VHH binders against Uncharacterized protein YDL144C. Designs and how they scored, part 6

Target 1, 356 residues: Uncharacterized protein YDL144C, of Saccharomyces cerevisiae (q07589)
Amino acid sequence: MSRILVIGAGGVGVITALSLWLKKESDVSLVVRSDYDRVLKHGYTIESCDYGRLEGWRPHHIYSSVEDAASAADNQGYNYIVVTTKNIIDGPVNSRVSNIIRPVLEKNKELHGPQLTTHILLVQNGIDIEKEIWAEFPREQYRYTVLSGIQLIGSTKIGSGHISQVGQDHLSCGAFDPQDAAAIQAANDFVRMYSNEGQNFVEFDPRVRYSRWKKLLYNAAINTSTALVGLDVPRCLEFGVNKKSTEIEVFHPAMREIIAIAASEGIIIEEEFITMFTEITRKKVFKPSMCVDCEKGQLMELEVILGNPIRIAKRNGVATPTLSILYNLLVLVQAKLKERKGLLKFDEKTATLVDE

## First folded at step 14 (VHH)

Design o6 (from n3 with A60V)
Fold by ESMFold2, fold request of step 16:
Structure o6 (fold): chain B 356 residues (1-356), chain A 121 residues (1-121)
Amino acid sequence: as target 1 above (356 residues)
Amino acid sequence: EVQLVESGGGLVKPGGSLRLSCAASGFTFSDYAAAWFRQAPGKEREFVSAISSGGRTVYVDSVKGRFTISRDNAKNSLYLQMNSLRAEDTAVYYCAAKNPKTYKWGQWDYWGQGTLVTVSS
């Protein structure tokens, strides 16, 4: 029976833990930070379009920190680490994915050495998010695989211990390295353990890098633009010059730049997806995740969604005039958010950052 | 042994046309994505255009409408038709191929040695 640690207790993380728990094929642990005491005492209230209403629900185990979860893994360890937190590379060092998962990887290594392979499933947005893991955990010292989870779900934390899921869960799970047989097997096993037939939709993804570049069309063009201006997608489209300029002069050019960057990496994305992503969101009056994060005063996944593609473009000689403007303005928005959180300080006497 | 060999470079006047070829050998070219990159003197290599194994194409904006990438899988060949050439198109042009199923960050599996294109008044 696989032992699975889900890290992150937002709308995505809780539904992920619930889906695994309902299948009854795994031992499910969840790391819950701010809501830990409430959930320990009362459990979750969940209103799910997939699973109905649950009250007082808990996974098999909950912990207030990853360190506590790792300590509780004595003599057993975890087979899977499922990361559902936002990936904020430019955020605090202790919030980086490698630092978040390190206690579990170290414990598994101490308990089992090479006998236990740790499967790290990144359910996070962006491109090249797996590079940090490979860089921080050399394969000669650690036994692990890295898996990709692309999740489309409408799930939100609406109160302490209270989750509302109004959009059906669609998960695509695959290996970042399509030639890693152990990773492929682990991804297929996760699909089986996550699938609740007739309730959610989950599938194996044989082309993880293609899928992530494709989703980046939406994230790098639309998610970013809405975050910059604080508007839902229909408003962005209707408020444009002649009701056309946002689509023609912002969304489409940004998406074409992503397609060119992906192509410079050998990943060919069909241009009809430009129209598809624009049209599927044209009539949906809701604010995308990055826009919501900004409004809540939370840091954005800016580097994995926009910074990483731009760095690839610079290395491969692909011009990105639209993405670069969006990125540099959003860097200022991110700095403003960091200043409000005390992560960045400006000395008004010298008109300079405190850290140079 | 895997080889990619470019040909067709030369001196062309602005507004002129040139067709580059890249002959592939030593691997199943039809399974690979292919691309053209270029490197102007004293500058970094830059991406120009790519074509999937199934024939779908991508171009950078600076060449769209002027350049056409194509492939002939029966001949294991990649082509770049360059029209309306400009001085800024002067560069060494490289062909590259990548198995779309391999896991490599920013790396193409095979590269040619390049062919020089000079666009001069």
Scores: ipSAE 0.666, ipTM 0.895, lowest interface PAE 1.6, mean pLDDT 91
Fold by OpenDDE, fold request of step 16:
Structure o6 (fold): chain B 356 residues (1-356), chain A 121 residues (1-121)
Amino acid sequence: as target 1 above (356 residues)
Amino acid sequence: EVQLVESGGGLVKPGGSLRLSCAASGFTFSDYAAAWFRQAPGKEREFVSAISSGGRTVYVDSVKGRFTISRDNAKNSLYLQMNSLRAEDTAVYYCAAKNPKTYKWGQWDYWGQGTLVTVSS
């Protein structure tokens, strides 16, 4: 039986763990940081559109940290690490994906050496998020695969040990490297272990890079813009000059730039998605995830959504005037958030950064 | 041996037209995405246009409405029709091919040697 460690106990992480648990094909561990004591004592209350109401639910194992999960006395290693935390490259060092997974990879290596391949599933936004792992863990020393998870779900932690899922779970899972046979197999295996027929939707993704670029049309244009201005999508559209400027001068240009960047590396995204993403959000009064994060004083996934695409653009000689402005303004917003969180220190006497 | 060979470059006046060709050999071109890049003197290489194996096309804004990328898989050829040429279009133009089934860190698999396009009055 596969042993799966889920890291991140938000709405997404808990439902992910629940789905795996309900399928009964894996041993499910969940890292629970802030709510550990409560969850340990009382379990989760889950209100799920997929699975109904659950009281006092716990996965097979809960841990207060990844380190604890790795060092657990009964730990024989993990086959899968599912990362559901936000990918914030410019956040605290400990929040980097490579650092998050390191304790488990090291433990697996210690326990089994080359006989165990660890499958790392990144259920995260953005592009080039896999590169950090490949850079930090040489394949000569570590046995692992990196898998992509693109999830659409309406799930939120509404209290300590309390999850509300109002949107059905849709997960696409595939290999970042389409030539990695082990990764492909692992992705397919995960799809099977995760799929609860009639409850969630899970599929194998044979075009991970394409899928991630496609999603970036929305994230890089709409999610970022709404975060910057603190508005829901309908208001962004309606408040524009003649109710058109936001779409014509911000959303669409940004999306076109994403398409150009993707194309510059041989990934061709259909332009029809520009209209599609605009229309599906036009009448939905909600704030996208980055906007919500910003309002909650939480760091945004800025670098993986805008930073990395822009870096690719620069390497391939693609002009990104719209994305660049969005990025550089949001960098300032992110810095503001960092300052409030004590991650960045500014000396007003000297008007200089003290700690970066 | 894998090879991409560009042709069709030359001197043209502003407002003129050129058609570039890229001949592929040594691999199954029809399975690859293809693209045109260009490098002006003293500048970095820049992406111009790409076409999928299925024929979907993408253009950068600076060439939209003026350039047309196309392919003939039966002839293992890539084309770039360039109309309304401008001085700023002066560059060495390169064709490239990318296997959609490979990661390659986003890099193109094959490159041509380039063909010079000079737009001058």
Scores: ipSAE 0.930, ipTM 0.980, lowest interface PAE 0.4, mean pLDDT 95
Fold by ESMFold2, fold request of step 16:
Structure o6 (fold): chain B 356 residues (1-356), chain A 121 residues (1-121)
Amino acid sequence: as target 1 above (356 residues)
Amino acid sequence: EVQLVESGGGLVKPGGSLRLSCAASGFTFSDYAAAWFRQAPGKEREFVSAISSGGRTVYVDSVKGRFTISRDNAKNSLYLQMNSLRAEDTAVYYCAAKNPKTYKWGQWDYWGQGTLVTVSS
């Protein structure tokens, strides 16, 4: 039975743990930071369009920190680490994915050396998100694979220990390295352990790089634009000049730039997706995740969604006028959020940033 | 051994045309995406156009409508038809190929040595 540690107890993480728990093919642990005491005492209340209403629910184990989870591995360690946190590479160092997962990797190595391969599943947005893990954990010292999870679920924490899921659980899982047989097998095994027939949709993703570039059409053009202006998609479209300028001058040009960047590294995305992503939310009044995060005062996944594509574009000589303006304005929004959180300090007397 | 060999470069007047060829050998070209890049004097190499194994094409805006990328898998060849050439198209043009099913840092697997295109009056 696979031992799975889910890190992040937001709407995605809790439903991830629930889906695995319901399948009864894995031993499910969840790291619950701020809600730990509440969940320990009362469990979760979950209202799920897929899984129904549950009260007092817990996975097999809960922990208040990743360190505690690693210490409690019962001399067996974890087969999977499932990361459902936001990936904010320009955020605090202790929130970096490599630092979050390190206690588990060190414990697995201590207990089993090369006999236990740690499967790290990143259920996070963006491109090049696997690079940090490969850079920080040399393959001569650690035995692991890195897996991609693209989740389309609509699930949110609506209170301490309270989860509301209104959008279907839809997971695509694959290997970042398509030539890594162990990663491919681990991704397929995770699909089987996550699948609850009649309740969710789970698939193996044989083309992770393609899938992530394709999702960036939406994320780099629409998610970013709505975050910048604080508007849902229909308002962005209707408020444009002649009800056209947002689509014609912002969304479509940004998406065409993503298509060119992907092509510059050999990934051909069908241009038909520009229209598809523009139309799927035209009539649905809701704010995309980056817009919601910004309004809640939370840092945005700015670098993995915009920064990394722009860096690829610069390396490959692809012009990105639309993406670059969006990025540079959102860097200012991110700095404002960091200042509010105490992560950045401006000295008004000298009109300069204070050295860290 | 894997090789990509460009040909067809030369001197042309503004408004003229050239056809570049890239001959591939040592791998299953039909499984690969292919692309043209160019590097003007004193500038960084820049992406021009790509074509998937199935023939789907992408162009940067500066060449759309003037350049046409194509492939002939039976001849293991990639082409770039360049029409309405301008002085700013002067560059060394490079052929590249990538297996889209394999991961190598998101970079192209094979490169040619380049062919010079000079557009001047």
Scores: ipSAE 0.580, ipTM 0.869, lowest interface PAE 2.1, mean pLDDT 92

Design o6 (from n3 with A60V)
Fold by OpenDDE, look of step 14:
Structure o6 (fold): chain B 356 residues (1-356), chain A 121 residues (1-121)
Amino acid sequence: as target 1 above (356 residues)
Amino acid sequence: EVQLVESGGGLVKPGGSLRLSCAASGFTFSDYAAAWFRQAPGKEREFVSAISSGGRTVYVDSVKGRFTISRDNAKNSLYLQMNSLRAEDTAVYYCAAKNPKTYKWGQWDYWGQGTLVTVSS
């Protein structure tokens, strides 16, 4: 039986853990940082469009931290680490994914050495997010694979120990390295262990890089723009000049730039997705994730969604006038959020940043 | 031996047309994505256009409507039809090929030596 540690107990993380638990093919552990005491005592209340209403639900194990999960007396090594936290590269150092998973990887190594391969599933947005893991954990010293999880889901933590899922869970899981046989197998195994027929949609992704670029059409254009202006997608469209300027002058150009960047590295995305991503959200009054984060005073996944693509563009000589403006404005918004959170200090007397 | 060889470059007047060719050998070209890059004097190399193994195409905005990328897999060849040429199109043009099944993203597997296109009155 596979032992799976889910890190992140937001809407996505809890439903992920629930799905695995319901399948009954895995020993499921969940790291619950903020709501640990409540969850320990009362469990979760979950209102799910996939699984119905659950009261007092708990996975097999709950831990208050990754460190606690690693040091647990009954820890026999985790086969999978599922990371559902947001990838904030420019956030606190301790929030980096490599630092988050390190205690568990170290313990796995201690317990089993090379006999255990740890599969790290990044259920996160953006591109090039795997590079941090590969850079921080040399393959000569650690046995692991890195898997991609692209999830479309409507799930939110609406209170302490309370989850509301209003959108069906769609997960695509694959290997970041398409030539890594172990990663490919692990991804397929995860799909099997995660799939609840008739409730969630889970599939193997044989083209992870393609899939991530494709999703960036939406995230890099629509998610970022809405975050910048604090509007839902329909308002962005309707409030534009002649109800067209947002689509024609912002969304489409940004998406075309993403297509060009992907193409510059040999990934050819169909232009039809530009229209598709615009139309699927045209009449849906909701705020995308980055917009919600910004409004809640939480840091955005800015670097993995815009920063990394722009870096690739620069390397390959692709012009990104629209994305660059979006990025540089959102960098300021992100800095504002950091200042409010005490992560940046600005000295008004000298008009200089104190913490560089 | 793997090789990409560009041809068709030359001097052309503004508004003129030129067709570049890239001949591939030593590997199964039909399985690869292909692209054209260019490098103008004193500038960095820039992406121009790409075509998938299946024939899907992408162009940067500066060449849209003017350039057409195509391929002939039977001849292991890549082409770039350039119409309505401008002075700013002056550059050495490079063809490249990439295996879509490998993780080496951001790095094309094979490059040509380039062919010079000069647009001048």
Scores: ipSAE 0.910, ipTM 0.973, lowest interface PAE 0.4, mean pLDDT 95
Fold by ESMFold2, look of step 15:
Structure o6 (fold): chain B 356 residues (1-356), chain A 121 residues (1-121)
Amino acid sequence: as target 1 above (356 residues)
Amino acid sequence: EVQLVESGGGLVKPGGSLRLSCAASGFTFSDYAAAWFRQAPGKEREFVSAISSGGRTVYVDSVKGRFTISRDNAKNSLYLQMNSLRAEDTAVYYCAAKNPKTYKWGQWDYWGQGTLVTVSS
């Protein structure tokens, strides 16, 4: 029975743990930070379009920290580490994915040395998110694979221990390195362990980089724009000049820039996806995840969604006038959020930032 | 030996046209994505256009509507038709190819040596 540690207890992480738990093929542990005591005592209340209403639900194991989960691994360790946290590379150092997973990776190595390969599944938005893992964990010292999880799900935490899932779970899981046989096998095994026939949609992804660049059309153009202005997608479209300017002068140009950046890396995305992503939420009055994050006062996945593609564009000589404006304005929004959280200080007497 | 060899560069007046060719050898060109990059004097190399193995095309805005990328897999050749040329199109143009099935962290597998295009009155 595979031992799986899910890190992150937001709407995505809890439904991920639930789906694995329902399949009865894995031992499911969940790291629950702020809600730990409530979930330990009362379990989760889950309202799920996929699984119905559950009261008092818990996975097999709940921990208040990754460190505690690692210490509880005793002589067994974890086969999978599933990271569902937001990837905020410009945030606090302890929120870096490499630092989040390090206690488990070190414990697995201590317990099993080279006999246990740790499968690290990143269920996070953005591109180039795997590079930090490979840089921080040299393969001669650690036995692991890095897997990609692209999840389309409408699931949010609406209160302490209370999850609302209104959009069906679609998960695509694959290996970042398509020539790594162990990673391919691990991704296929995860698809099997996660699949609940008739209730969710789960598939193996043979072209992870293509899939992540494709999803970036939506995330870099629409998710970012809604976050900047605090509006749902239909309002962004209807409030535009002549009800057209947002789509024609913001969304589509930003998506075309992403397509050009991907192409400069040898990844050709079909232009038809520009209209597809514009249309899928045109009539659905809801705020995308980055807009919701801003509304909750939480930091955004700004660097993995906009920063990283812009850095690639600069290296490859691709012009990004629309993405650059969005990015530079959202850097200001991110700084405002960081200031509210005490991560930045502005000295009003000198009109300067206080250095760290 | 893998080779990409560009040809067709030269001197042309503004508003004129040129057709660049890139001859591929030593690998199965039809399996590869292909691209044109260019490097103006004193500037960094920049992406111009790419074409998938299946023929789908992408252009940067500055050349869209003026340049056309194409391929002839039977001849192992990549082309760039450049119309309405401007002084700012002056550069050395490079052909590149990449196997879409490999993970290379943004690297193109093969590069040509370049062909010079000069656009001046």
Scores: ipSAE 0.662, ipTM 0.896, lowest interface PAE 1.6, mean pLDDT 91

## First folded at step 16 (VHH)

Design u3 (from o4 with A33V)
Fold by ESMFold2, look of step 16:
Structure u3 (fold): chain B 356 residues (1-356), chain A 121 residues (1-121)
Amino acid sequence: as target 1 above (356 residues)
Amino acid sequence: EVQLVESGGGLVKPGGSLRLSCAASGFTFSDYVAAWFRQAPGKEREFVSAISSGGRTVYAESVKGRFTISRDNAKNSLYLQMNSLRAEDTAVYYCAAKNPKTYKWGQWDYWGQGTLVTVSS
């Protein structure tokens, strides 16, 4: 039975743990930080369009930190590490994915040496997110695979120990390296362990890099724009000049720039997806995740969604006038969030950042 | 051995046309995404156009409506028809190919050596 550690107890992470738990094919652990005591005592209350209402629910194990999960008394380690946290590469160093997962990888290596392959599933937005893992964990010293999880779900923590899921759970899981047989097997095994017939939709993704670039059409154009202005998608579309300027002058140009950047990397995305992503939320009055993060005072996944593609564009000579404006304005929004969190300090006497 | 060989470059007046060719050998060209890049003197390489194995095309904004990428899989060849040429189009043009099913962090698998296009009055 696979031992699975889910890291991140937001709306996505809790539903991920629940789906694995319901299948009864894995031993499910969840890292719960701020809500640990409440969840230990009372469990989760979950209102799910897919899984129904649950009260007092816990996975098989909960821990208050990754370090505690790695050092658990039964001393067995984990087959899978599922990372559902936001990937904020411009954030605090202890929030970097490599640092978050390191205690588990070190413990697995201590307990099992080369006999245990650790499957690291990144359920995070963006492109090139796997590069940090390969850079920080040399293959001659660690035995692991890196898997991609693209999850489309409308799930939110609405209070301590309370999860509301109003959008159906869709997960695409695949290997970042499509020629890595162990990773492919691990991704297919995870699809099986996650799948709950009639309740969710989960599939193996044979073309992870294509899928991530395709999702960037939405994330780099719409998620970012809504975050900048604090509006849902229908309002962004209806408030535009003649009810057209947002899609014609912002969304579509940004999406065309992503298509060109992807093409400069050898990935051809069909232009029909521009219309598809514009239309699927035109009538849905909800704020995309980056907009919600801003409203909660949380840092955005800005670099993996916009920064990384813009750096690729510069390297390959692709013009990004729309993406660059969005990125540079959102850098200011991110700095404002960091200042409010105490991660940046501005000296108003000198009108300069405090060097620290 | 893998080979991509560009041809068809030369000197042309503004407003003129050229057709570049790229002959591929040593791999199954029909399975690959193919592209043209260019590099002007003193500038960094820039993306021009790409075409999927199935014929879908993408163009840089600066060349849309003037350039047409195409491929002939039976002849293992990639083409770039360049019309309404401008001085800004002066560059060495490179063809490139990438297997869309293999993992490589954005790098193209094969590159040609380039063919010079000079647009001058």
Scores: ipSAE 0.729, ipTM 0.919, lowest interface PAE 1.3, mean pLDDT 91
Fold by OpenDDE, look of step 17:
Structure u3 (fold): chain B 356 residues (1-356), chain A 121 residues (1-121)
Amino acid sequence: as target 1 above (356 residues)
Amino acid sequence: EVQLVESGGGLVKPGGSLRLSCAASGFTFSDYVAAWFRQAPGKEREFVSAISSGGRTVYAESVKGRFTISRDNAKNSLYLQMNSLRAEDTAVYYCAAKNPKTYKWGQWDYWGQGTLVTVSS
């Protein structure tokens, strides 16, 4: 039986763990940081459109930290690490995905050496998110694969130990490296272990890079813009000049730039998706994740959603006038959030950033 | 041996037209994504256009409506029809090919040597 560690106990993480648990093909562990004592004592209350109402639910194991989870791996290690935390490259160092997974990778290595391959599933937004792991953990020293998870779900933590899922879980899972046979197999195995027929939707993704670029049409254009202005998508559209300027001057140009960037590296995205992504939330009063994060005073996934694409564009000679403006303004918004959180210090006397 | 060989470059007046060709050999060109890049003097290489194996196309904003990328898989050839040429289109044009089944993103597998296009009055 596969041992799966889920890291991130938000709405997405808890439902992910629940799905695996319900399938009964995996030993499921969940890292719960802030709500550990409550969850340990009382379990989760889950209101799920997929699985109904659950009271007092717990996975097979609950840990207060990744380190504790790693220590408890007594002789078996973990086969899968599922990361559901936000990928904030410019956030605290400890929040980096490589640092998050390190305790488990080290423990697996210690326990089993080359006999155990750890499959790391990144259920995160953005592009080039796998590169950090590959750079930090040499393959000659560590045995692991990196898998992509693209999840569409409406699930939120609404209180301590309380989850509300109002949108069906759709997960697409594949190998970041399309030539990695082990990763491909691991992704297919995960799809099998995750699938609850009639409740959630999960599929193998044979084109991970394509899928991630495609999703960036929405995230890089609409998620970023809404975050910047603090409006839901319908208001962004309706408040535009003649109700057209937001779509024609911001969303579409940004999406076209993403298509050009993807093309510059050999990924061809259909232009029809521009219309699709524009229309998908046109009539739905909805604030995308970055907008919500900003409003809550939380750091955004800015670098993986917008920074990395722009860096690729620069490398490949693709003009990104719209994305660049969005990025540079959001960098300031992100900095403001960092300052409020004490991650940046500004000296008003000298009008300079304090170097720590 | 894998080769991409560009041809069709030359001197043309502003507003004129030129058609570039790229001949591929030594690999299954029909399975690859193909693209045109260009590099002007003193500038960095920039993306111009790409075409999938199935014929889907993408263009840089600067060439949209003026340039047309096409391919003939039977002839292992890539083309770039350039209309309404401008002085700023002056560059060495390179064809490239990418295996869509490989991870080496950001790196094209094969490059041509380039053909010079000069747009001048």
Scores: ipSAE 0.917, ipTM 0.975, lowest interface PAE 0.4, mean pLDDT 95

